# VHH binders against Putative ubiquitin thioesterase otu1 (otu1), part 6

Target 1, 329 residues: Putative ubiquitin thioesterase otu1 (otu1), of Schizosaccharomyces pombe (o13974)
Amino acid sequence: MSSLRLRLKYENQSAVETVEANATVGSFLDLVAAKFSLPRNSIALKFGFPPQDIPLVNSDVPLSTLVSSGQQILVLKNAATSFSTNEPAKPPIPNAATKPTFPPQTEISNPPAVSHQSKNTSQDPPYVSTPIGDIALRVMPDDNSCLFRALSKPLGFSPYELREIVANQVLSNPDIYSTAILGKPSIEYASWIRKETSWGGYIELSILSSHFGVEICSVDVKTGRVDSYNPQPATGQRTYIVYSGIHYDLAALAAVLWDTDVDVVLFDASDVTITPYVQQLASLLKNMHYYTDTASFSIRCTICGTGLVGEKDATAHALATGHTQFGEY

## First folded at step 19 (VHH; from q1 with V62D E64V)

Design r1
Fold by ESMFold2, last read:
Structure r1 (fold): chain B 329 residues (1-329), chain A 125 residues (1-125)
Amino acid sequence: as target 1 above (329 residues)
Amino acid sequence: DVQLVESGGGLVQPGGSLRLSCAASGFTFSHYDVGWFRQAPGKEREFIGAISYGGSYTYYADSVKGRFTISRDNSKNTLYLQMNSLRPEDTAVYYCAKDRGTSYEFRSPRAYDYWGQGTLVTVSS
């Protein structure tokens, strides 16, 4: 028999429950009511992003036809109906014509461990729970392409392709991308950034955000500072990366915490609610010491953003990378 | 069309070595990360390792780290897996795979859009 692993969230309470795949909406509703001590008829259930109602009117429907394993179920208490007004035939809630997409949940990475504990063989990424779902950190491999890997999903291009776009923009616009800005001639910079061992920084963020018409917000783990690239993006879209002093990762709204294929990684650039949640994630990561200590840095490379202790480090950095532009940290 | 063809599988004794090759065609091999997976009878595909498009970075499953080495030759469009200190639990069909390029979760089979047909490796006394 199959089962569904669901995360329930009610106000500040969160629980992971495993139910049988043949469980009905009605039996699930009973479980939720008991779990949170709520009257069964006061409960509304929502799932996905944007949140959509689970229909409760047909309690005999298998839950698995409506939701997928791994989804978060928002539990809400309705306040509209009890004892203030009795209307036996209330108008139904209007339905949207668009159906949400349910991914299949048949991947099993370690099947013998699923039946015993709700926290089986998987480890959750760092995340913060919010009223709109989980804002999770998607950790990039520990290599010098981390910026490009973090941006690959939101921008829709591989790290190779993103490096090529940067190189081509630099070559096509030498008056904009001068030696003073790049720290080396445009043709040398283009050759350098094409190497997969070259670490990308703010120049790449500026070029890519402009090229794709997407705002890129870099949230610093240690300070909580948000650096916005292209804040009036042509597409009206924004993505968030998380900077830990030596590494870039991606922040995502995780519709399913353990399934990155359904992450929301692009947001409306006019939204005012997501940035504070990513800063809350950064604060969590700071408390976990998920950053390189940069407290002794006095300068930074303005080309790649690397923090440096002083003139000796700046000289070594320039020799190693060819970057010759530095500013106060 | 994209094609990935594994070769080099066979029977080997525990403690032995074997080198697998994967010939790639139908795409620009040097633009994509590639990886190795294996599937034992009755099991799901298991990540073995991956190598970045330029060959500078390699990643391995804990179960094979230190024993297996991934390499690539972009001039020959070929991915390699050198397997040393082989154990009976390494017995499986080995697959090479092409990363689609827009997934950062390269340890998952879902990050890969094209797969080879596989080559059988049997490790037994």
Scores: ipSAE 0.705, ipTM 0.896, lowest interface PAE 1.3, mean pLDDT 80
Fold by ESMFold2, look of step 21:
Structure r1 (fold): chain B 329 residues (1-329), chain A 125 residues (1-125)
Amino acid sequence: as target 1 above (329 residues)
Amino acid sequence: DVQLVESGGGLVQPGGSLRLSCAASGFTFSHYDVGWFRQAPGKEREFIGAISYGGSYTYYADSVKGRFTISRDNSKNTLYLQMNSLRPEDTAVYYCAKDRGTSYEFRSPRAYDYWGQGTLVTVSS
């Protein structure tokens, strides 16, 4: 009530400003003009997603009636510019089982010319600045449900429910989900994936993307490779997860960097601009060493998902953890 | 109707122990993560810890790690908080909460859609 804390974004510049709760649109516009050395009349201000104009004609309106503390304010020159207005809702749940698609290797068509400006101080998550806002990493808890937790918001179901959906799809489609695909019989796989200690991977991504009719793009931190599951999604919607070799996190367009309630986590699947931004986030994460090298693994612990090279690693893992069940990586 | 009811609060001397319970009803308890928060007068709710829906994973705030233990009994639809080595700074109203299942910021109150009414814990000589 006494102040608003706002993150201002202009081109490749950003700043956190605290303004009095009684600040007007006019006084805020003066502050922005001075901050970025812009002609006052050339400035447009937008917030949220899809970007909404802050009305500048009514300069006496209190800013607090239009925006909330913690929001990012996009500052634009030549006020005719607009952002994409397509914000897909939570995807519908397609009821018919569809054959899962395995990820193609997706090339980046035309990456945007966007500089990397990360603010990794105290409590900010990793993020990259873009013309439409910040693409931030939303880090999942260190447990074996991280894939399901990352997908819970975009798909609209709890980790328990997502595991049940996978198990049911595997049981309903044994011709698709054979032992050759799963590494074990379908009935055994369904029982295994229902356990909250079972680590999910590309099989689960294939099933969930197909079931929900949503494209899931997994962006690898080490290589920048994008694996696309269900690239022609029935809902026309896409979500992005970030893969570190042993962990999945969610990429979100953060209208407010420290407030996940207003994250945009579903995007138009025909949009060609978002994937390069997420790859820029992956490049930032690579620089931070936010990955595990999986190229040398030949087996994995089926209990915790840890990648292992051979019998010596498996023996050490068993001694350290008590886990003795191993499969192909 | 989702309902969460805390019990077991009271007055305890510094260094003492207390066990809180949270009885859950109106939803399938074993399908959702649940957590504990606390709130001192004039302050925002503070995350204490959370436990995964099957009970295999627990998470704690640094301020309570090593002193507090979260557990659940899915057969009794009950969440527990064992509080040891209590300090005056632990004085607060303690709330249990149900994760809505579609939020990934489980340390934030925003991840939780239903809350109990709270139970007061006072740590004082």
Scores: ipSAE 0.682, ipTM 0.886, lowest interface PAE 1.3, mean pLDDT 80
Fold by OpenDDE, look of step 21:
Structure r1 (fold): chain B 329 residues (1-329), chain A 125 residues (1-125)
Amino acid sequence: as target 1 above (329 residues)
Amino acid sequence: DVQLVESGGGLVQPGGSLRLSCAASGFTFSHYDVGWFRQAPGKEREFIGAISYGGSYTYYADSVKGRFTISRDNSKNTLYLQMNSLRPEDTAVYYCAKDRGTSYEFRSPRAYDYWGQGTLVTVSS
């Protein structure tokens, strides 16, 4: 039975929960309540970008009808509208505005770009032969712009322009893209994402997919899972990228393996036949060990030589030392 | 109109150094990756290297790695190629090129939509 793996975010807390495919909204709410020690009736759930409410009115609705595996769910505590009765409360004396000590925003340092030394071997890119043609991996350089480069051809914009679109979208919608969502103020995020050294992730995928009205399907090499951004695209078009844990590449229908100019990179979003083919490519890549286990991979800081295990250690190291260059051990 | 104008070519002895410049106009230079190519007589045009739009990343062909350095000054709309330890096999017409922005293949000439006229570099004793 297929399960849903969901990322929960409640204030500064994050958790990953796996629920059964037949789990109901009610059962999920119970799980969230228990996980974060919140009263069930005080919880609101949101998903997607922009965040949309998960209707909690009907608890018997299967959760899988509302959300997809791999999605982030925002957990919000609804202030109980205590309908306190109108007693004319005496004008509270203006207690001195205790300056909310904003806890130091832990800069969600983007995971260190592990330089996949793309062995530029003159070899044909990884591909799978399908009834419709060859689905090939188009490998992006490891320059922290892999996401933007992968999407440059499908969307018809340069990496620079795509970064600007993201930055402008974040700045124009501060209510949607809150500090809680971005991990930093919108102004700072916009400045950060404009840097060519900043790498994109799910926020950028969400923004770009919505902005262009194109569905972006990210296929995870390790799991074969497909994360869909903007599943009802206004253009009716879909593109596929491949996620290997720390890197994004492009999946293309290649008429000629060595000629990327004739690649088909936009598909009909209603065509359900393409996704399984891209998953076959992901499976091939998995067998080739073309993925990084972010939880357990051994990496070395290329600046100081320190050995690190996993993304968490790398992040901690980067925060502690300022070293952001990592290589495989 | 987009223009790329190479300069700095000439005759140099083996082991010598030369710096090429490429002046760009007609587009926002700082928004695009740019690259250097060369073409020797009777040979195909080959990739030398490229530099990202912000200048933070450079890519080189193995044949020139460690000898050639690409840099850019976005305030001057200028691309540079510093060539050291020049060899007779480096004799070619050198071209600067603008990345089209919608390609992911830095090494392919097809990733570039505009080219300069080229400047001749001759390495000879």
Scores: ipSAE 0.852, ipTM 0.949, lowest interface PAE 0.5, mean pLDDT 87
Fold by ESMFold2, fold request of step 22:
Structure r1 (fold): chain B 329 residues (1-329), chain A 125 residues (1-125)
Amino acid sequence: as target 1 above (329 residues)
Amino acid sequence: DVQLVESGGGLVQPGGSLRLSCAASGFTFSHYDVGWFRQAPGKEREFIGAISYGGSYTYYADSVKGRFTISRDNSKNTLYLQMNSLRPEDTAVYYCAKDRGTSYEFRSPRAYDYWGQGTLVTVSS
C-alpha cells in the first residue's frame, strides 16, 4: 500500500517516519506528539522550503493533500514555549567520512551586486543584479528529486534519466563505487537511487559531473561554501546549484526573470567572475533565512545530505536508509 | 505518437464532485511527470496540479488545494483528478499534459510538450 516517508525535525532531533498515504493531519499530529514527547496542543507543523504552515484546524484532511513523501516537516513548539532547554553539550562524534568535499572559500574582488528580493508579487524569484545581468534562483519542487530537477535543464535529461545514468555508472564501475564508498552493494545502491524518493547527494553530483563533463558547483546558503565537482575530462562548462541544507535549487543568469526558457544555466568553467556572484545570491538567501538551520547537527549523511546528531542518529539513519557514509557538517 | 485523452467531464452542481481521467499512450508514462491545467473562457491556461513520475509527490495551485486530489496509476497509464467541493469558478476545459522532462518550472504551461484535447467541466445550478 502506498505511504508517505517524511523527515521530522524538532530542534536538535530528527527522525524519519513512514505513514499510510491516507493518514490524516490529526493522526500525524498524534504521532509527532508521541515521537518528540510534546504536548499535542503546543505543536505547530511546517513543511517545504521556505517553511509553510500545515493547517491544524482541519485535522481530518488527508496529509497527502498537503505534503509529499520525502519532504521535511518542521516541528515547532509555540513561541511562548520554544526555548533551548536541556540541550546537552554536543561532543564531536567521529564517523568515517569518504570525501573531503569542502574546498576553501575564496573572497574575490568583484563589483558589488545589487540584491533584489521578491517585490510586488509572491512569484518573483530571489535575484542579484550584477554587471553581467541578473543571477536568479530557480526554485525546484520540494521533493527528494530536487538535485536531479535542478540539473535537468543544464544537463538536458529528465530526473528519471539522470537517476538512470547514476545507477548505470555505479553498476559499471564497482571498483570505484564499492560497498565501502556506497554503504551497500552497487546493485542495491542502483536500485535505491532509481527510486524517486531517494535524495541525491555528493555521489550523484560527482557521477553526473564526470558523465557529462560539466563542472557542478554547489553553493551553500548558510556558509557560502562552494563544493566543486570537477569532471575529467572536462567540456569547459560549469553549472551552479544552491544548497539550502535539505534542498537544491538552480542559479541562472536570467535575461527575463519570469521566463526561464531564456535562462543561461551553463557557464564557461574558466570564468572566475561567476562564482562570487552566485555567492552573493547565497548571501541574499541567507539574509532571507532561505535555509534549514542545521547548527545542532554534528554530522551529515554524505549520500543524502541528511543532518544527524551523534552516533545514535547516524546508526538509526544507516539502519533506516542503508547509508553508512558520514562527514563533518 | 504521444496521446493524452481526458474523460469524465460534465455538468455538476456547486458543491458537487467529479473525477477526471487521462489515458496516456505513445510514451513511457512512468518516466514523466504529468499535470492538470484548466482554461476558462477568455483566460490563459491555469496550472491545477502535477504529480511526479513515480506518483510520490503532488503539487497543487492554491485555488484548488484541499479540494482537488491528483493521482496516477502507472500500471494503467492513467492520470486522475478528483475534484470535490466544486465552485462555479471551476468551470473550464480541463487538460492533462506531459512534462517535457528538462524543465524546472512545472507550473508553467511551457514546461509541457504534449496536451490532451480537454474535457469540459461545467459547475452551475
Scores: ipSAE 0.692, ipTM 0.884, lowest interface PAE 1.2, mean pLDDT 80

Design r1
Fold by ESMFold2, last read:
Order: structure tokens, then sequence, then C-alpha cells
Structure r1 (fold): chain B 329 residues (1-329), chain A 125 residues (1-125)
């Protein structure tokens, strides 16, 4: 049987919900309204990264045509229904603003990106051997400060101090960090990011990379995509973090795998050879399913139950096993 | 000077309970993660648990999970360890420690730059 497993996120609340694959946008909206005790007409839903709207006008559309199992669904309460006093609003003009972003506003309730050490040994972190040595994953604690914890060693400041730097930059530059960019007023964002339960994202990476003059490269586990923040860093230094969909960890050159104090976490930003090695680590992590999206299966073998991605996988499975009967996952 | 002072240790029977306290001074307590370690004679220092600087997140060694509870009161600059269902193997000197803030491995003693003097807990009938 086919179902969608979705992570719902509303402010500091998170929940994992399983819905039938034939669930409609309308029925899902009813479920979300009930789950978070919100008026149905006050709800906006977004998915993916960067967050994109789920169209709510066509309530009969199957949800599965819009989202995939394992995706996070951002639940927002529309401001227009929260306060009846109207202020003049002008249409936003799209311009050279940085990437649109979802402000990090969550607590950990189901951290599916929890890393267990790989099959190298029970004590070894995930790593890849390269010509320059072992590039290892340094796993951050399973909480909403993971971005700040990952950056603490390379930047030399505690998670508390990094959050303060972000908050101060947002408050000092309210024209840059407007409601359109942040998803809330700059003073509210600064107060929010100071809370240790607030999840950091791309805004924080942009601010911290600029403030410290360090390039920060975020390497996505699922795709291998590299997002570079501050690519001409004043210090000439680069650090790498590993993004798994809801969690950030640090990539390090581990001179000694079991001794994090001697890690190399800052690299020459002009060295073009390092990024491919971190992408090799990301590929290892992808094969270990170290990311949020677990739903790449579309079919299953009805004889042995094996999950399969598509027709090519089904053909390979049939050749290997002799099983030729398939259904939806 | 950074100071961490443990108290509350003593002799207790198996199955009993103790509450340890750690009074912190000389740093802004609410800005740093803190943790508990213990050291039995002839053994290396063992991680017990840690609590985040705001108190929202706690982490425990498997050997104590379900029996020990870490908490902190930032208004009193104090870290606590509630130990229940104590066993003879819990006998050790218990230390509180301040995380450096720039280490990402909170289960290792190397993540901590300041330590208390320790308080002895003896679990024996």
Amino acid sequence: as target 1 above (329 residues)
Amino acid sequence: DVQLVESGGGLVQPGGSLRLSCAASGFTFSHYDVGWFRQAPGKEREFIGAISYGGSYTYYADSVKGRFTISRDNSKNTLYLQMNSLRPEDTAVYYCAKDRGTSYEFRSPRAYDYWGQGTLVTVSS
C-alpha cells in the first residue's frame, strides 16, 4: 500500500504524519487544521527548499502529485486573519534580494537526521579516504542549534555567541533584513534567533560568513549540490558543512579520526580540490540514507516486498531474482 | 577565575537516590553547555550527561539513561544531577564541567575547559 510520510512544522511544533497516497490537498488541509488547532482558512502550506506554496484552491488534487513522501510541510498562519486592523500594503517588488528563505522556527520533535556511525567500525565517524587524508563527518548534537554547533570550531565562538552575532546584524540592518526577507519583522527575528530552540538556516550562513570573512560551503547530502556563502572571503579561508535536509554537521580533515581536537576545519578558499572530496563524503552519506527524504520508492515487488524506485529498478530486480509481479509502494 | 564546585556526594545504599549540585562562578553560566562526568578508581573519566546552555536539550550516557536526570537553574548558576536507582557500579567521583563552546564533541572530556574538584558518591550496603 502507498502512503505519504510527511513532517509537519508549525512554529516550534513538529509532527510526522502518514496519509494515504490518494489523500487530496483538501483532506490534508483538514488534517493540518485539526492537528494544530488552526482555522482552516488561516493556513498556508509550503514544501521543499526553498519553500514553495502548495496551491490550496484546487482542493481535489491528490497531494501525491505535489509532494513526495519524506518531505517537510511548513504550516503558516496567515497574518491577514490574525489581526483585523489594516495597514497600507504595497506590492513587493522582486529585486536583487538574496535567496527567499524560510525563517528557522522549530523545535526538534523528530530528528530523523540522527547520525549513527557507519560500518567502518562502531567507533568511527563516517569518512572517506582521499589523497589528502580522511575527510570525516563530525556529527552535531541532535537539537536545533546544529548549524551554530557545526560552525563553532571553525569560527571560534560558542553557539550562544554566534546567535548573538546574527541577531545584532539583523537589528543593525533592518532595511536589508525586512519582513519580506525574514518572514517576520527584524526585531522579532532577532529575538527569535537568540532562542536556543530556533533552527538556523541560509540567512544565518550568509550573515556569519560575511561577518567572519570566511567562505561557508554547504554540501547537500541528497544532491551533492554546493551552496557557497561569501565565495571571495576576506580571510581566504573556507569551511564545509553538510546539510541533510533538517540537520547540519561539519566536514573535517581528520588527521586522527578519533581526535577532533586536531581536525583541520578551515581550508584555503582558492584550493579547488577540496570541494570534490567533501562531495564524495556526501555521496557516502547519501548511500547510508543520511538525509530527510526517505521516499524514493514508487513501486514494490509483491513477492518479496522489496522497495524499488522505477521501471529500471524493477527490470534489474526481475533479472536478479526472477520476480516479475509489482505494485505501488 | 572560573570555578565549579560540586556538592551532595556521600554514602547511599543500592536502589537509593542522591542529588548533586554544581555551583558555577567566574563566567556567564547561561551562555555555556555544562555536563557531568564520573571517574571510578582505575578508570578513565566517563561521560554521564550534558545540558544545553538554555536548558532545552539534555543528553545522557546509555549507562544512566532513565535513572539520572540533569537540570540547570540559570538564575542560580547551578547545575544539578538527580541520581535514582543507584547501583554499586555508580560509585565514583562525580565532576561537573563547562563546555569550551567551540567543541562539537560534548561526550568527550576534551570538549570541556574547566572542571570542578569532584564529589565522591559511594553506593554500598
Scores: ipSAE 0.704, ipTM 0.891, lowest interface PAE 1.2, mean pLDDT 79
Fold by OpenDDE, last read:
Structure r1 (fold): chain B 329 residues (1-329), chain A 125 residues (1-125)
Amino acid sequence: as target 1 above (329 residues)
Amino acid sequence: DVQLVESGGGLVQPGGSLRLSCAASGFTFSHYDVGWFRQAPGKEREFIGAISYGGSYTYYADSVKGRFTISRDNSKNTLYLQMNSLRPEDTAVYYCAKDRGTSYEFRSPRAYDYWGQGTLVTVSS
């Protein structure tokens, strides 16, 4: 039975927890309560973008029906309505506002751009043949804009424009896109995402899918899991991107493998056959080792030559040295 | 109207260097990737390289890698192609092009919606 790996965020604390596939909302709540030393009845859980409540009313509901592996769960402490009897609390003497030393914003270090040396080998892109045609991987350059480039054709906007849409959405909805969600103030995030060197991820996918009213399905190469952003009714449209751990590519229905102009990149949401085909492509890619295990991948700093293992080491190295250029061994 | 105007072409000896410029107008230059192509007589137009809208990333064809450098000055709406170690096979009309922004195949001429008139580069002894 497949376990759920969830990222928990409570205030300035983060944890990764793995729960059984049959874990219930109740058992998960108990886990969260224990993990953060919170009263069970004071906990609210949110997931997704925008954050949605995990219903806690029915504790016997399987958690897997509500959330997917790899998701972030926001843990919120509900202010206990302490019926504090209105004893007229003596106006607390304004203790000197110790300037909250904002803990240094741990720069969510963009995963090191592993330069996939696109071996310009004249080789056909990876593809799977299906009854409806070839589902082909359209490879994006490793320039931190892979997400935006992958979505440029499906959405009909340039990478620059897509970044602007994200930035504007974040700025216009500071209540939805809080510092807790973004990891930084909305203004700072907007400025950050406008940089062509900033890597887009699940926040951008959520925003763009919602903004355009298009479902974006991200298929994970390693697991075959499909993360759906802004699920559409049968009358809606869907596009597919492929996630290899540190990179996004596009899955297209290719009428001609060498002619990307005739690619179908938008599908009817009612067409249930496409997802399995893209998963077959992901499986092919997995077998080709077209994924980066962010936990265990071996990388080298291209600046100082230091060998590193995984994203954690890369981040630590970047923080320590300022070196942000990494290559695969 | 969108305009791209190449300049700097000419005759150069093998092993020589040449710098091409492309002046852009009629669109927000800093919002679009731009590229260089060339077309030799009797050959198809081929991709040389491209540069991201902010100038942080460049892409090159293998045939020119290590010899050619693409840069841009967004404040001047100008794209550059520095060509070093020129060879007779580099003889072609060189074109600058604007990426349409809605294609992921940036090596294809079809990804670009506007083109310059081109500038001739002749490498001959």
Scores: ipSAE 0.892, ipTM 0.965, lowest interface PAE 0.5, mean pLDDT 87
Fold by OpenDDE, fold request of step 22:
Structure r1 (fold): chain B 329 residues (1-329), chain A 125 residues (1-125)
Amino acid sequence: as target 1 above (329 residues)
Amino acid sequence: DVQLVESGGGLVQPGGSLRLSCAASGFTFSHYDVGWFRQAPGKEREFIGAISYGGSYTYYADSVKGRFTISRDNSKNTLYLQMNSLRPEDTAVYYCAKDRGTSYEFRSPRAYDYWGQGTLVTVSS
């Protein structure tokens, strides 16, 4: 049975929890309450970027219908309006300058880019034929810049420039991009995302889609789910990327399969016919096993040779050793 | 103006080694991926390899993998191509190129907006 691996964040605390695929919002809330020793009725849960509420009204709703494996869930304590009226006295401000030991900032380690050795077989890229043409997968290299490379043509900016846009947006809006959202202070996040070895995710998608006024639709290969960033784009344009668990590629309308220069990568956001075609491509890719199960994939550190299972082990290894290069067995 | 100037080409024996350099100017070198191409007489220009703007990632054509190494020094605005175990079929004019940054097909010459004049490498006994 498929399980959901979720990253929980509560104030300065973080945890990774694995729940069953049939787990309900109610059972998950109980888990969160127990994990952080919080009253159940005082908890609010948010996910995504910008953060959206997980509806807690219907506790019997399967959690898998709301969130995906690998997502970060923000745990917030609702300030109970305790109306307690009691006025009592101003006891003295003891001066104890206890140096707040800043707990080590748990680096939201983006999943290590597993190098899909694309066997350079001279084979045509995966594509589906549609009434409007061929929707083809344009494969990005596995170099932690796959998201930025995929968006370079649609947005008309280099991977370096796109990273700078993200960094600048985060720095300019520290209240929006809080430590709770980023997993680290905005200044550290900006420095981190500027590194070419840092992997872009949903935060970058949200920032870039909003910045450029373009809708970015991420289609998940495993589930066929479409995550839309900036669903009301100011430009009226939409682009599609394909997410395979640890990697982003681009879906393009290919006039010529071997000529990427003539690809159509921007679509009318009001055209509802395109999304199903990209989902057909995702379905094809799924059948080709073009996705990584981040919970169970076997990888090895290419630096020290250590065998690892899943994203969790890879992240732990990277944190412990500084080794961020991984390969498939 | 953007300029790329290749150097280090010459005559070398089969099995020999050669190091090419490409001096870049007129743009912020450290913000762009750069690549090496070659063109043999009567053949199309072919991709050799590329290196990311920070130098952390390299990509190679299968024909040169394990023999050629690409590196860069951003402080010197210089791209390098170390060629080992050279073969007669490696005889070509070698070009360095600047990635335009707005293409995802980095193996295509069309992904690059500026080119050097090239340097001739001849592998012969």
Scores: ipSAE 0.892, ipTM 0.965, lowest interface PAE 0.5, mean pLDDT 86
Fold by OpenDDE, fold request of step 22:
Structure r1 (fold): chain B 329 residues (1-329), chain A 125 residues (1-125)
Amino acid sequence: as target 1 above (329 residues)
Amino acid sequence: DVQLVESGGGLVQPGGSLRLSCAASGFTFSHYDVGWFRQAPGKEREFIGAISYGGSYTYYADSVKGRFTISRDNSKNTLYLQMNSLRPEDTAVYYCAKDRGTSYEFRSPRAYDYWGQGTLVTVSS
């Protein structure tokens, strides 16, 4: 039975937990409670984007029926309505406002851009032949803009513009994009995502898919899972990106493998035949080991040469040293 | 109108160095990736390198890696190409180009929508 690997996010804390395939919502809640030292009854769990509630009413429901491996789970602390009994306000002793030294916001270090040294070998990109043509991987540069670059052609906007759209959307909708969702205040997030060194993820995918009325399907190389953002697109159009754990590429229907200008990158969202073809590409890539296990991948800091294992170590290293450039051993 | 104007080309000895500049105008320079290409006589235009719109990332062709450095000054709307250890095979017309922003193939000339007139670099003993 395949285990579920889930990314947990609680405020500024993150954890990766692996649960059994038969794990229940209840057992998972217990795990989360223990992990973050939270009262069980104070926890709300959300997944997806926009975040949806994991129903906690029925604790015996298999978690696998609600979430998939590799998903991020948002852990929220429900403000217990402390019915503070109105004990009479003893006069405020002027406690000297020790300026709460806000612990330095541990910049959620961008997952190390593992530079897939795309061996510039003159080799044809990975592709699968299908009845409709070749579904080819269009490889994005190994930088923190891979998501935006992948979506630049499908959406018809530059990486800069796409970042601006995200930033503006976050700023305009603070109720939707709360600190709990973003991990930081909306104004800080907006400033952060505008940096070309900031890595786009599921928040950006959700925002951009909704903004443009295009479905974005992210196909995970490791699992073959398809994460759909905006599954009922207003435009009726769909694009496919390939997620390798730390990197986004584009899947295109290539009429000519070496001519990207004739690529079809937007599909009819009602065409159910395309997704399986992209999954075949993902399967090919999997067999090629074109994915990074973020839990166990060996990387090195390209700045200091330090060997690291997994995203956690990379993040810790980045926090400790300020080094944010990583490469595969 | 978008304009790109290369300068700094000339004659240089093998092993020498040269710095090219590209002055950009007519668009928000800091919002676009820009690149360098070259074209030798009788050859196709080839990618040299590119730099991201903020200047944090650079990409190079293998043929120039370790010898050439691309930089930009967004405050001056200027792209630079520092060329070191020049070789006779580096002889070409060098072009700066603006990325159109809507292509994922940044090594292809087709990803760029505006080009300079070029500047000639001749490497000869």
Scores: ipSAE 0.888, ipTM 0.964, lowest interface PAE 0.5, mean pLDDT 86

